# VHH binders against Protein GET4 (MDC12.19): the designs that were tried, part 1

All scores and structures are predictions.

Target 1, 324 residues: Protein GET4 (MDC12.19), of Arabidopsis thaliana (Mouse-ear cress) (q6gkv1)
Amino acid sequence: MSRERIKRELPPVQEHIDKLRKVIEEGNYYGALQMYKSISARYVTAQRFSEALDILFSGACIELEHGLVNCGADLAILFVDTLVKAKSPCNDETLDRIRCIFKLFPRVPVPPHLVDVSDDEDVQNLQESLGEARSRVENLTSFLRAAIKWSAEFGGPRTGYPELHAMLGDYLYTECPELDMVRISRHFVRAEDPEKFASMLVNFMGRCYPGEDDLAIARAVLMYLSMGNMKDANFMMDEIKKQAETKNPELSESDLIQFISYLLETLQRDALPLFNMLRVKYKSSIDRDQLLNELLDEIAERFYGVQRKNPLQGMFGDIFKMMG
Positions, changes and structure headers below are counted from each chain's first letter, unless a header gives other numbers; antibody chains aren't numbered by Kabat.
ipSAE, averaged over its two directions, is called F for ESMFold2-Fast, E for ESMFold2 and O for OpenDDE. V2 adds 0.75 times the mean of E and O to 0.25 times the DockQ between the complexes of E and O.
Where letters were taken out, [cut] stands.
The coordinates of atoms that the task and the answers printed are left out; those that the model quotes come from them. Centres of patches stay.

## First folded at step 8 (VHH; from d2 with Y32H V34M S50T S53T L103I)

Design k4
Fold by ESMFold2, fold request of step 14:
Structure k4 (fold): chain B 324 residues (1-324), chain A 118 residues (1-118)
Amino acid sequence: as target 1 above (324 residues)
Amino acid sequence: EVQLVESGGGLVQAGGSLRLSCAASGFTFSDHAMGWYRQAPGKQRVVVATIYTGGSTKYSNSVKGRFTISRDNAKNTVYLQMNSLKPEDTAVYYCAAGIPWYIREDSWGQGTQVTVSS
């Protein structure tokens, strides 16, 4: 309805939007999708990127508002692709547009009647609900990964704009049917919000995933350290220990958590021999998850200058983390 | 739930000034972009100015240099200072929570009339 006025060709842009409104009023959301795409493509070809972006933003929001997640996500992804083509800078307006699109993605709980499933119809309904959730998560992930990459390329931090990581991590934690705490943590360590990340990990401990509490905490702290972020690593450990007194009082008995505590102290010093000794002493705890060894290799390289066993693995791993 | 109440409109001579205010409630004001829009008789509602959550502002070309949008997050209020008014500025002015090209139906104020006599 409302849009930024343009002087020379306002009536043609306005005319297109009015036409699309009529198509939407007729309930032809897929037809509108195709029109949004074709019209925006013509503006892109003419290098009139501002108009293309306005049309794509409007279309993404309207389709998502009507519950048409696939259609809206398609336009959201094309919106980000158009930002890249336009070499648009990572600024307040564009970040607000991305946030607006993100907030229109649905958050849908599993239907209550599917708890304690008792017949074939209930099993089928649960399967369909989970499939829909996976599809929404895939769509949102494609959109925000593109936005993160765009932000890193056009004026944001090299790891991507922090709020975009926070939005993606949050959505993955709350909406993905199967938790991937490694993937979620990779986004949260780049979100510049260690308080929110700590809160999420405390929530995770309350969900009673046996044998995962100390691993999830260790991964988070080691991920901060692999980025050279001692401040947030220490904050995370301090906050988790404080809050674990009520949610998991036996966490302090974990050998892995003890290793992390000693590691944090060791990294304050020029103490590579002690670092290596800790890895040997706590090997059985560290070997519970191969990722921990990979992160410790990255930490040794960053803090002490040692070479990784596979230098290409570190390079590829960094690229993969940027994309995930 | 969302409530936006505009004030400060009226009749003014060409060349004069007005200051519009919009009091907001029912949402976390500092998390939302805010904008002023206007609808001239027989025309479509169009954006005048936007202030984004990061504080940056954007103006339509017809008002750039004459109008200033600002916000006071402590008072949940957005303002539009309108200087050097012209008869072409005559319109109903609306406050909205959101950004141009997508404003929810419930995110508009009731409007305040601004009339600029020649």
Scores: ipSAE 0.704, ipTM 0.897, lowest interface PAE 1.1, mean pLDDT 86
Fold by OpenDDE, fold request of step 14:
Structure k4 (fold): chain B 324 residues (1-324), chain A 118 residues (1-118)
Amino acid sequence: as target 1 above (324 residues)
Amino acid sequence: EVQLVESGGGLVQAGGSLRLSCAASGFTFSDHAMGWYRQAPGKQRVVVATIYTGGSTKYSNSVKGRFTISRDNAKNTVYLQMNSLKPEDTAVYYCAAGIPWYIREDSWGQGTQVTVSS
């Protein structure tokens, strides 16, 4: 007598969501997390992806709303994973959901000046705060990285949906205790908002150590150019010049900035010999950061068809760029 | 403070039409999805229609083809055009700012009564 396993029809999503809300309201956040995972998995198994996504979205938002960043992030990541499983297209609904989750990640101001922490207790508190900030950034990064990848695979640009890059770049810039301008810039150049990027860089000029500002600007411009985006490169540079005239009039005196200015003009004229001459002339400034040389090699390849001497370095660089 | 104020409800005969409006304030309207929900007597509140930030729309099966959600960002207003109304559409209709399955408590309107007579 083959016990026909009465495929118990999964209940409406609303019932589960309501029950789970109660669990969270009772303060059982970790229990709720496990329940969200278990229940959503059942819907996924049943190929009811829409319902699974609803459950996970709800859970992510509720956990984050209650300040449980780790739990919320886990569910957010699972949400994106489920999108991939469902082969969900990059559409307004999903993007709005991702945006909603993103907005719920806490933004906690990190005290800029570590300098005057005189008491051991204050130092400990600061360290804890920094640790928490790092954890938040890591969680968000994991979530948005997954989302970027999803968007690239299911209807967005090859590099990922621009707004997601903007979100990640912005959060990294504002919330990360240790600014990684290379990482931040890589996202901003893919965000299709050169004005915002310019403003961010100008803001950074006011916060950075001497000698970091011109490098950051140069990297940003070269990153645009390495992607073949001359329009946004020029726009950003022009915008920075406009904004910096009032804030940092000495910026134009930087050899590196001069190099960038000449480079932009050179690339418009399609003059490889001049390009090479500029690299030689400003070599000392360019060598301040090895990444600049790498980017210039990419630019040479893209604009002039100059083959890189070590093709393997280019391949690995692209992979790492995609993973970063 | 988030404020959502519904209007346009009332009594209508079966087959008739109503247009609901929801005026929003206290937040950046263009950055939020908007939705209409309804709650019939003795029943749970259910989503009727959602309009996302990009302008795409989603409808419940029960109202698909009859109802149209739209928004005017310049006026911070979301609309629900209801055509071919049925007695089963009788409910309190609520406007909400947000996405289905996560609406903040402060992001609901007070509701407007829609009654469809047979």
Scores: ipSAE 0.886, ipTM 0.965, lowest interface PAE 0.5, mean pLDDT 92
Fold by OpenDDE, fold request of step 14:
Structure k4 (fold): chain B 324 residues (1-324), chain A 118 residues (1-118)
Amino acid sequence: as target 1 above (324 residues)
Amino acid sequence: EVQLVESGGGLVQAGGSLRLSCAASGFTFSDHAMGWYRQAPGKQRVVVATIYTGGSTKYSNSVKGRFTISRDNAKNTVYLQMNSLKPEDTAVYYCAAGIPWYIREDSWGQGTQVTVSS
């Protein structure tokens, strides 16, 4: 007698969501997290992906609303994982959900490290604050990285949905205690907003250590070029020049900035010999960052068909670019 | 402060039409999805239609083909055109700013009564 396991019809999602909300309101955040995971998994197993997504979305938002960043982030990541399992297309509904979750991540001003913290207690508090900030950034990064990957796989641009890159780049720039301009720039060049990127770089010029400003700008331009995006590269450079005339007149005196200016002109003329000459002439400035050489090699390959000496380095670079 | 004010409700005969409006203020309207919900007597509030920031729309199965949600960002207003109304559509209709399954408590309108007579 084959006990036809009466597939117990899963209850309406609303019932679960209401119950879980109460659990959170009672202050049992971790318990709620486990319940969200368990319940959503049942729906996934039943191939009821829409309902699973509703539950996870709700949970992520509610947890974040209550200031539980770790719990909320876990559910947000699980939400994206479920999108992938469901092969959900990149559409307005899902993007709005991701935006909603993103907006709920807290933004907390981090005191500059240089605050003359005279008291041991103040130092401890600062360290704790920095630790929390790092944790928030890590959680958001994990979430948006997953979302970017999902969008690339299911109907967005190959590099991911541009707005998601903008979101991640912005959050990294504003909330990360340690600025990683390489990582930030990689997202901004994929955000399809060169004006915002230019503004960010100009802002960075006022905050950075000496010698970092021209490097950041050069890196950004070369990143655009390595992607074959001459339009946005030129736009950004022009915008930066406009803004820098008033804020940093010395920027134009940088050898690296001069190199970038000549490079942009050279690439418009399709002159490989001139390209090579520029690399030699400005080698000392370019060698300030090995990444610039790598980017220039990519540019040479893209614009002139010059084969990379180490194809494996290129593949690993692309993988790291995707993972960053 | 977020304010949502519904209008356009009333009594209509079966097969008739109504157009609901919701005027929004106190937030950036264009950055938020908007939705219409309804609550029938003795029943739970349910989503009727949602219009997302990108302009795409989603409808409940019960109203698909009969109702149309639209928005005017310049006027900070969301609309619900209701055609071919049925007695089963009788409910208090609420406007909300947000996405289904997460709407802030302060992001609901007061509701407008829609009564469809047989």
Scores: ipSAE 0.884, ipTM 0.965, lowest interface PAE 0.4, mean pLDDT 92
Fold by OpenDDE, look of step 9:
Structure k4 (fold): chain B 324 residues (1-324), chain A 118 residues (1-118)
Amino acid sequence: as target 1 above (324 residues)
Amino acid sequence: EVQLVESGGGLVQAGGSLRLSCAASGFTFSDHAMGWYRQAPGKQRVVVATIYTGGSTKYSNSVKGRFTISRDNAKNTVYLQMNSLKPEDTAVYYCAAGIPWYIREDSWGQGTQVTVSS
C-alpha cells in the first residue's frame, strides 16, 4: 500500500510572512533567518518562485528595518539567487524590490580619522565602529553585485542595470571607511549619470590628498572611453571644468588633465599616431597609476583596433571588473 | 509625516464604475511604488493593484481587465479606475505607499468604503 505522501499544499505566503514577522518582533532574529531560509527553500523546491521571492523580500526588509544587517543581507542575497533560479526578468517590480532593500541598509557616519583619540577606550570604540562599517559595506556590496549580475543576465544592459551601479557607487563613496575610488568610479561609469558622477568627483577633490584629484578625474574619463562612451567622457570633463573653475583653478594646470583634454580631441579623429605621441609626451603623468596605462590600451584597442599584447589579460580584467 | 487620503468610494450598482483617488504627501511620491488594497468584512487585507516607480502595473487575478491603476506624479496622486464592479468587490479600499509584502505602518491611508449592490 504505497503511502501516497499527501503533498501537503504549501500554505499561503501571507501566513508565513505574518508568522515570521512575529518571530522577529520577539527578538529571535537568527531563528527567523533560518526559518526564512527553510520556508523559502520549500517554495523553490516546489517551483513556486513568486512566493519564495515574496517571503525573502519581506524577510530582508524586516530584518534590515530592525538593524540586523547581516541577516537582512543574507536574505537579500538569497532573494537575488532565487531570481536567478527563477530566471526572473529584469523588470520594474524586481528593481523596486531591490531599491527598497537597498534603502533599508543603514548609513552611519564614520568618524573622521582625525579624532584625537587620546583614550584607549575611544580607540577601541573607533575600531569597532570601523569594523561594523566595513561589514555593512561588504554586505551591501555582495547584495548589489549579485543584483547587477542578475540584471545583466536577464534583460538589463550587458554591464548591469545602471541604477544598481549608481546605488553601489554611492554607498561605497559615502559609507566605506576606506575610499576605493577605482572601484567607485567603475560603478559610476556604468550608472549612466555623468552629472552625478562629476559632482561626486568634485566633492572628492575637496577631501582628497594633494595629487589625487587629477588622477581620479583622469581615471574616470578614461574609464568612459574604455567603454566607448565618448559622450559621457566629454560631458564629464566639461562638467568638471565648469565646477572646478571656482573650486580649484589649478586643476587645469595639471599635466594629466591636459593629457585628457588632448586625448578627447584626438579620439574624435582617426589619429592613432597622435594618440601614441600623447602617450609618450605625458608618460610621466600617466605612469602615476598603472591602471591608466591599462585603460589607454583598451582605448587603443576599441578606437583604433590595436591588438593587446596579452589578450588573456584583457579577458581576466573584464571578469575582475565585473566582480569588483 | 506620510499622509495618504483616499476618496471616491461609495455605493454603486453591479456593473457600475468608480474611480478612487489617493492624495499623497510627506514623502517623495515619484520614488515609491503605490498600491491599492482592499479588505472585505471578515477577510484579510489583500493587494488589488500596484504601480511601480517605472510605471509598470500589477493586478490581482480577481480584478484583471476591470481595474486600472494609474498615477500622476505631478499631483502626488494614485488612482484606481474600477469598472464592471461586482458585489464581491465590496470592501474598504486602502491606498499604500510601498511594495507588496513590505509596507510601513505609517504608509497606509484610512481607507474608503466601496459597496457594490447586486
Scores: ipSAE 0.867, ipTM 0.958, lowest interface PAE 0.5, mean pLDDT 92

Design k4
Fold by OpenDDE, look of step 8:
Structure k4 (fold): chain B 324 residues (1-324), chain A 118 residues (1-118)
Amino acid sequence: as target 1 above (324 residues)
Amino acid sequence: EVQLVESGGGLVQAGGSLRLSCAASGFTFSDHAMGWYRQAPGKQRVVVATIYTGGSTKYSNSVKGRFTISRDNAKNTVYLQMNSLKPEDTAVYYCAAGIPWYIREDSWGQGTQVTVSS
């Protein structure tokens, strides 16, 4: 007599959400996390993806609201994973949910490196604070990276939904103790908001080490160009020039900035020889960062059809771009 | 402080129409999804309609084709046009700022009574 396991009909989502909220309110955050995972998995198994997503979204938000970044992030990532399983299209509903989760990630000012740490206790506290900041950034990065990938796969642009890149770039710039301008810039160039990106770079110019400002600008412009985005590349350069005239009049004297200016003009013309001449003329400035050479190679390929000598380098570059 | 003030409720005959309005203040209206909820006597509060930041809308099955949610960002106001009203639509209607399944406690209106007579 085959015990027909009476597939107990899963209860309404509201019942679970209410129960789980109470568990969190009682301070059992880890227990709640496990329950969210277990319950949502049951709905996924039953192919009730909408309900699973509701549960996970609720859980992520509530955990984050209570300051449990790790727990909230885990549920947020699981939310995105469930989107992928459900083949959920990139739509306003889902984007608003992602945005909602994002806004709940805490922003905590990181003490400037120059904090006159006078005693061992202060040093320890600073280290702990930095560790926590890194953990928050890692959690958010994992979440938004997954979301970006999802959006690219299910109806967004090939590179991912632009606003998600803007979110991640902004959070990395403001919350990461160690600024990775390459990583940050890679997200901003995909955010389709060159004005915001320009503003960020101008802000960065005010806080960076000497010699990093022109490099960051050059990198940004070349990244746009490597993507075939001449419009935003030109906009970026114009906007930065406009803003920098008052803040850093010496910026225009930078060889690297001059190179970028000439490059932009050259790319508007079918002038590969001139492009090559510029690379040779400004080689010393370009070699300040190997990434600039890589970007220029990509630009040459895109604009002039110049084949890269090492095709494998291009493949690895794309992979790293996806992992960043 | 978030404030949501509903208006437009009342008594209407079956088959009639009402238009609810919710005036919002105390937050960036354009950056938030808005929704209408209803609670019938002795029942739980349920979502009726949501309008997202991108302008797309979602409706409960019970009101699809009859209700229309819209927003005016310049006026910080969300609307619910209710047509072909039924006695089953009788409830207190609430405006909320946020997305279903996560709405802050302070992001609810006081509600407006809608009564549909047979």
Scores: ipSAE 0.869, ipTM 0.959, lowest interface PAE 0.5, mean pLDDT 92
Fold by ESMFold2, fold request of step 14:
Structure k4 (fold): chain B 324 residues (1-324), chain A 118 residues (1-118)
Amino acid sequence: as target 1 above (324 residues)
Amino acid sequence: EVQLVESGGGLVQAGGSLRLSCAASGFTFSDHAMGWYRQAPGKQRVVVATIYTGGSTKYSNSVKGRFTISRDNAKNTVYLQMNSLKPEDTAVYYCAAGIPWYIREDSWGQGTQVTVSS
């Protein structure tokens, strides 16, 4: 029996979509999920990947539209898995589909510093909201992490398609109950949108997390530099200093920010001794966060060729950065 | 709110041509894939052509080589050039903001009738 004969015997995609709409209209979202999975698997087995992708895309969008984040995310992740199986290229159509799915994830941030715990009912409501937010973030992260890896493998940039990083960074910043500025920044430096990253950092400074402002800025600039991106590192520093002159003038008094300014000048020339002197002079500021030293080691290797003690650390660190 | 207004439909002899236009407003046009769909009498609405945000296009098999979708982001307008028309092309044609297999209810135009006579 040839593959063409098997293909002709499978129903058209429209018939499946019509059937599943009826199941959704009846409110049976989990039943629909199982039907989406089983039907798409039949198309995958028949090597009809385009039809499987259509079914999974439709299902992910419809489930998310109805607020069923777990169900929709499950289908979104399977959609990306199917892209990988099909060796689908990173093209306009697929990126538009991924963007569409992303936009359907709910946006209900719960900023931790504004949470009021007044009575037992309010505490229970807050805990449920935080659990829901964590679940949404886990689901979205799984989806977009898979999409970033797919894009890097099938025709996108080696670090992943930049807009996918922007979407994940933005969602983590607005929706994650526990703010992880290191993870967020790792995505934004790969997003090829330094204006958006600068705007996010200015917003972060407005949240008034004491002692975090200069660290967040330093991490962002050092992350750009660790990738060799002097242009965006300088843009970030210039833009943040402009905004701080009117809204947060205290930033200009930070020793860490002064260090970053001198570092940017030093990296424009062959000045390894000066680089090392700056690290000694500003040691107390740099030691506020162990990550800053790790980034400076990476910068020294990239700009001056300094060999690290454990060269495999850089390889595993790069892999970890891609995964996060 | 999203508004999509189709124009350019009408009666045409088989073998003839029509050019449909869809004026869009109420959303950021350049951020959205756009498409043309048609609904023949007694049938469900089906995709005819899609143009994605990056400019690539996709066509149903029944119209490949005869129809061309295009967009003008400066004018917030999507077009469908329909050549070598056949009686089976007779339908109400709709433009939509979105991607095939998922179009929100508020992302459709009101439709324009195309009738192709033998």
Scores: ipSAE 0.710, ipTM 0.897, lowest interface PAE 1.0, mean pLDDT 86
Fold by ESMFold2, look of step 8:
Order: sequence, then structure tokens, then C-alpha cells
Structure k4 (fold): chain B 324 residues (1-324), chain A 118 residues (1-118)
Amino acid sequence: as target 1 above (324 residues)
Amino acid sequence: EVQLVESGGGLVQAGGSLRLSCAASGFTFSDHAMGWYRQAPGKQRVVVATIYTGGSTKYSNSVKGRFTISRDNAKNTVYLQMNSLKPEDTAVYYCAAGIPWYIREDSWGQGTQVTVSS
């Protein structure tokens, strides 16, 4: 058989979409899911990737629009898997399709009556809402992690396309029941949107426990620096200083924030001894979070060529005792 | 409320040109892919051209080389320049906000008639 005969054996995409719409209208969402998968697989087998992608894109959007997050996410992940099989380039059309799917994931606040858990029914309702939110976040994360990986492999930046990181970081911040600011920050430093990241951190400071605001800021700045991104690290500090004066004035008294300010000045120089002295002087602040030392080791390697080992041995320990 | 208003249709001789315009409101225009679709009598509505948020374009095979889609984000307007028109281009042309295979029902214009005489 010729390639032309194989193509003629498969119906037009519109015919499939019309049939699937009827199945959705009948309320058979899981049946429609299986049909989307089966039909797209036939087009993949026929090497008709564009048609397979059209069907999967349509299905992901329609299932999500109807509130069927598990079904829609399954198709969204398969859409990305199909992009990989097709070796599809990271282009404008495909990024728009991914944005479209992302925007259809629900954003569902916890109902206000569940904020005061005073009886067993309210506790059960809260637990169910948190479980549903975790499931949505897991589904969205799987989709966007696959998309980030695809973008890095097929023409996007090596660390993944920045907007995909922004979308995932934003969704994790707004929709995840347990805030993981390290995970969120790792995405935002790759997002090429320091203004949005700064705004998010200022918002976080209004919601978090007293005495932990400085750790979130320090992690963000050090993550930028560990990637060699001095520009966005400085922008973050400047923006946080301006906005935090009104929201969290105690932040100006943080030794950790003071350390970060001096570190930024130090990294503009060939001043490894000063870098090491600052780590000793502010050791008690830095040791509040194991990650800070790991990031500082990466920073030392990037800016000064120091091997990722303990650069603080010897003389700088003695200087700290002297400063006592 | 999303509003899409097409204009520029009419009657034209084969080989002629028309420029369709679609004025958009009620949404952030620059964040949306835009498209032109057409429906010939007795046929299903089909995509003609799409312009994505980054400016890249895609055309149906029947109009490649003859039609050009463009957008002006400052004016919230998408255009379709139609050259070398043929009688088979006769249809109602619709503007839509969205990506082919998923257009929300409220994201369509009312349409503008294009008639190409031989």
C-alpha cells in the first residue's frame, strides 16, 4: 500500500471531534477519554502526527472545560508525549496550545466556611477539598514538567522554555495546599519574570509565619546567583526592600537579609576572602536552612572557580572568633 | 462579553482582492490566537488562517500564497488580505478568538459574506 492510500483510510479530524462531542454531551466522559486515546493512537501509527495532536488538544481542552481534570490532564500529558514522538519543534503554535490547556485547569479556592474547622463534617469537607487540590496540582505538574522537558529537547532553552516555568510556579503558589517555596522558587528563577517573582514573594510574606520571610527571600536571591543571574538577584533585592518596608518592616532588621546585601556587593569583585569571611560572620543565619550553604557552594564555584567543597576552613573561622 | 465584528465583505470579480477586518473587544486581545474561518453553502465551517500570539501564521492549503492573515494589537484587530480570489472562495467568513479545534462558543463573530463571481 502507498502512503497516500494509508492517509485516505482515516476519516477527517472534524468527524472524530463531532462524534466525541456527542459522547461528552451524553455525560460519558470516561468513554470519551478512551475514544480520544484510541483514535489518536491510530493517527500516530499512520505517522499523521498533526491530526493526532489536533484530536488530543481538542480532547484535553473539552474535558478540562467540563471539569474533568483527571481525564483532561491524561490527554494533555499524552499530547506532550505525542509532541515528543513527532519531534515537534518548540514553536509559537504549540506554546499557544499548551497555554490554552493550562488556562483550563481549575483555580478553586477553599470555601470560606472550611477555614474554621470546628466539627467533624467540616474537617471531612476540608480533607476532601485538600485531596482534590493535591490531585489537580499533581496532574498539572505532570503536564507542565513534560512540556518543559519537551521544550528543552526540541528547540527551546536548555533549562526549558521560561513561560512554562512561570505557569507551573504560579499554579503551585496559588493552588497547592502545602506551599513548597523551594520548589516554586526553582521554577520562578527559570521563568525570566523577576517582577512577577518579587510580587509573589511579597504576597507570601503577608501569609507566612513570623520570622521566616527572610529565608524565602534569601533562597530566591541565592538561587538566581547560583545560576549566574546577578541582574535578577539585584532586582529582587531592590524590589523586596521597597515593598517589604510597608508589609514587613521587621525584615530590615534581619541579619540574613544584611548578609545577602553584602554578598551582592562582594560578588562584583574578585574577593573570595571577603566572600568566605561573610559566610563565617553570618554562619548562624546561613545555618537556619541547609539549602543556603549548598547554594553558596554553587555560587563560589560559579563566581570564583572554587570546587564544591567546604571553602570556610582555616583562617576565616579564626577571624570570626576575633570579631566576637 | 467577547465581541468580534467582521467587516470588509462584499461582491468581487474572480481575480480580485478584498481585505476583511475583525474588531475585537471584551478580552485581552494580545493574549489570544486569532483565526479566520469560512462556511460555504451546505458545507461545514473550516479554518482558513490562524495567527498565534507570537505572530506566526498557518494557512489552509486552499488559500496558501493568496491570503495573508495579520493582526494589530494596538487596534485589537485581525485582518485577512484575500488576493487572487476564486469562485470557490465564496462563503461567510468568521473571525474567532482561539485555536483551531477548541473555540469557545462565545468567541465567534457574526460573519461577513464574501461572494466571488466568475
Scores: ipSAE 0.748, ipTM 0.919, lowest interface PAE 0.9, mean pLDDT 86
Fold by ESMFold2, look of step 9:
Structure k4 (fold): chain B 324 residues (1-324), chain A 118 residues (1-118)
Amino acid sequence: as target 1 above (324 residues)
Amino acid sequence: EVQLVESGGGLVQAGGSLRLSCAASGFTFSDHAMGWYRQAPGKQRVVVATIYTGGSTKYSNSVKGRFTISRDNAKNTVYLQMNSLKPEDTAVYYCAAGIPWYIREDSWGQGTQVTVSS
């Protein structure tokens, strides 16, 4: 009897949703946020996780739809936290919910880095827009990083579910005011969509300083190789060469791209001496970015068993232990 | 413009079967979960069945074992096979593009009446 009474003390989810719709219709979005949090917490305390998740999903979507990104992201992050508490499996339903929330994050008509302004009032408007874009990107990143971690812990691939990486990489490319192509590329190599990654890189070419397009391509290919993914590394190079014939024909003259082409053929063979010779011959191109050397060291370790020293990781690990 | 058009409703005797169809347009169908909902006279609209983008399904307890939701992404169509119908199943049935507890106002069909005679 007492167990039956405990369940009856929390009304059905529909009743809460109906009440919250009225609060939203009255324009009280922040009040509704506090109610979503309070009601979901009651369900979590009662170990009724499915109901808590339903309420948090609904709230995140509705607040985002009304443009209240901070409120909606708060609930989206709490939704993922609740998935972890509930030990919810990485399944089709939950991935669809995450995708739904993701699609409701606002998108600008033109990325802020493409806006051209010349007067003081327009500069002030741009600064406010950039601050709002940074806030949206930070909120979305927090949500999707949590979701990627959840997916890896509860039945998804160890590196996180690929579509979550694709969503985050795409949003960072399209919506972040300051493009960080290394960060974006790290997500895309985990996204299992090399065609989209190649198209995005072609779109990016010409937005960096002159002569840096080959660096973006080299990083992407070396990242695939550092993960052992020869198939997508080769696909990326083939697709980039095809698309560069029309958009950036100067790319075919890059020594760095030539190095990458030879490297891909070398890695199909057990040819460590040739690998080392290529690194020496193309040293000036490789040294244009320290990351390329780091990735090549990882590639040598993976493909040839070359011993890898990581003194910075040991130092960071010791520092983290001291900070605990 | 999102459009959802239900068909296949009608009058059937208790124990009978119906198959509902919902033709969808105006969005990328394969990227969206789809659902069937129903509204009995004087009651609120409630979820009956959901089919997610990966093909998994979820049913309300009142219809488990009797109703089957399915989708054909090539035809942009979602179906509800309704077997062993009961008078309690009498309602207007709506299809929707979305996930339970969040359906955009413009993502509902106009509904199809199902009446199960006792």
Scores: ipSAE 0.726, ipTM 0.909, lowest interface PAE 0.9, mean pLDDT 86

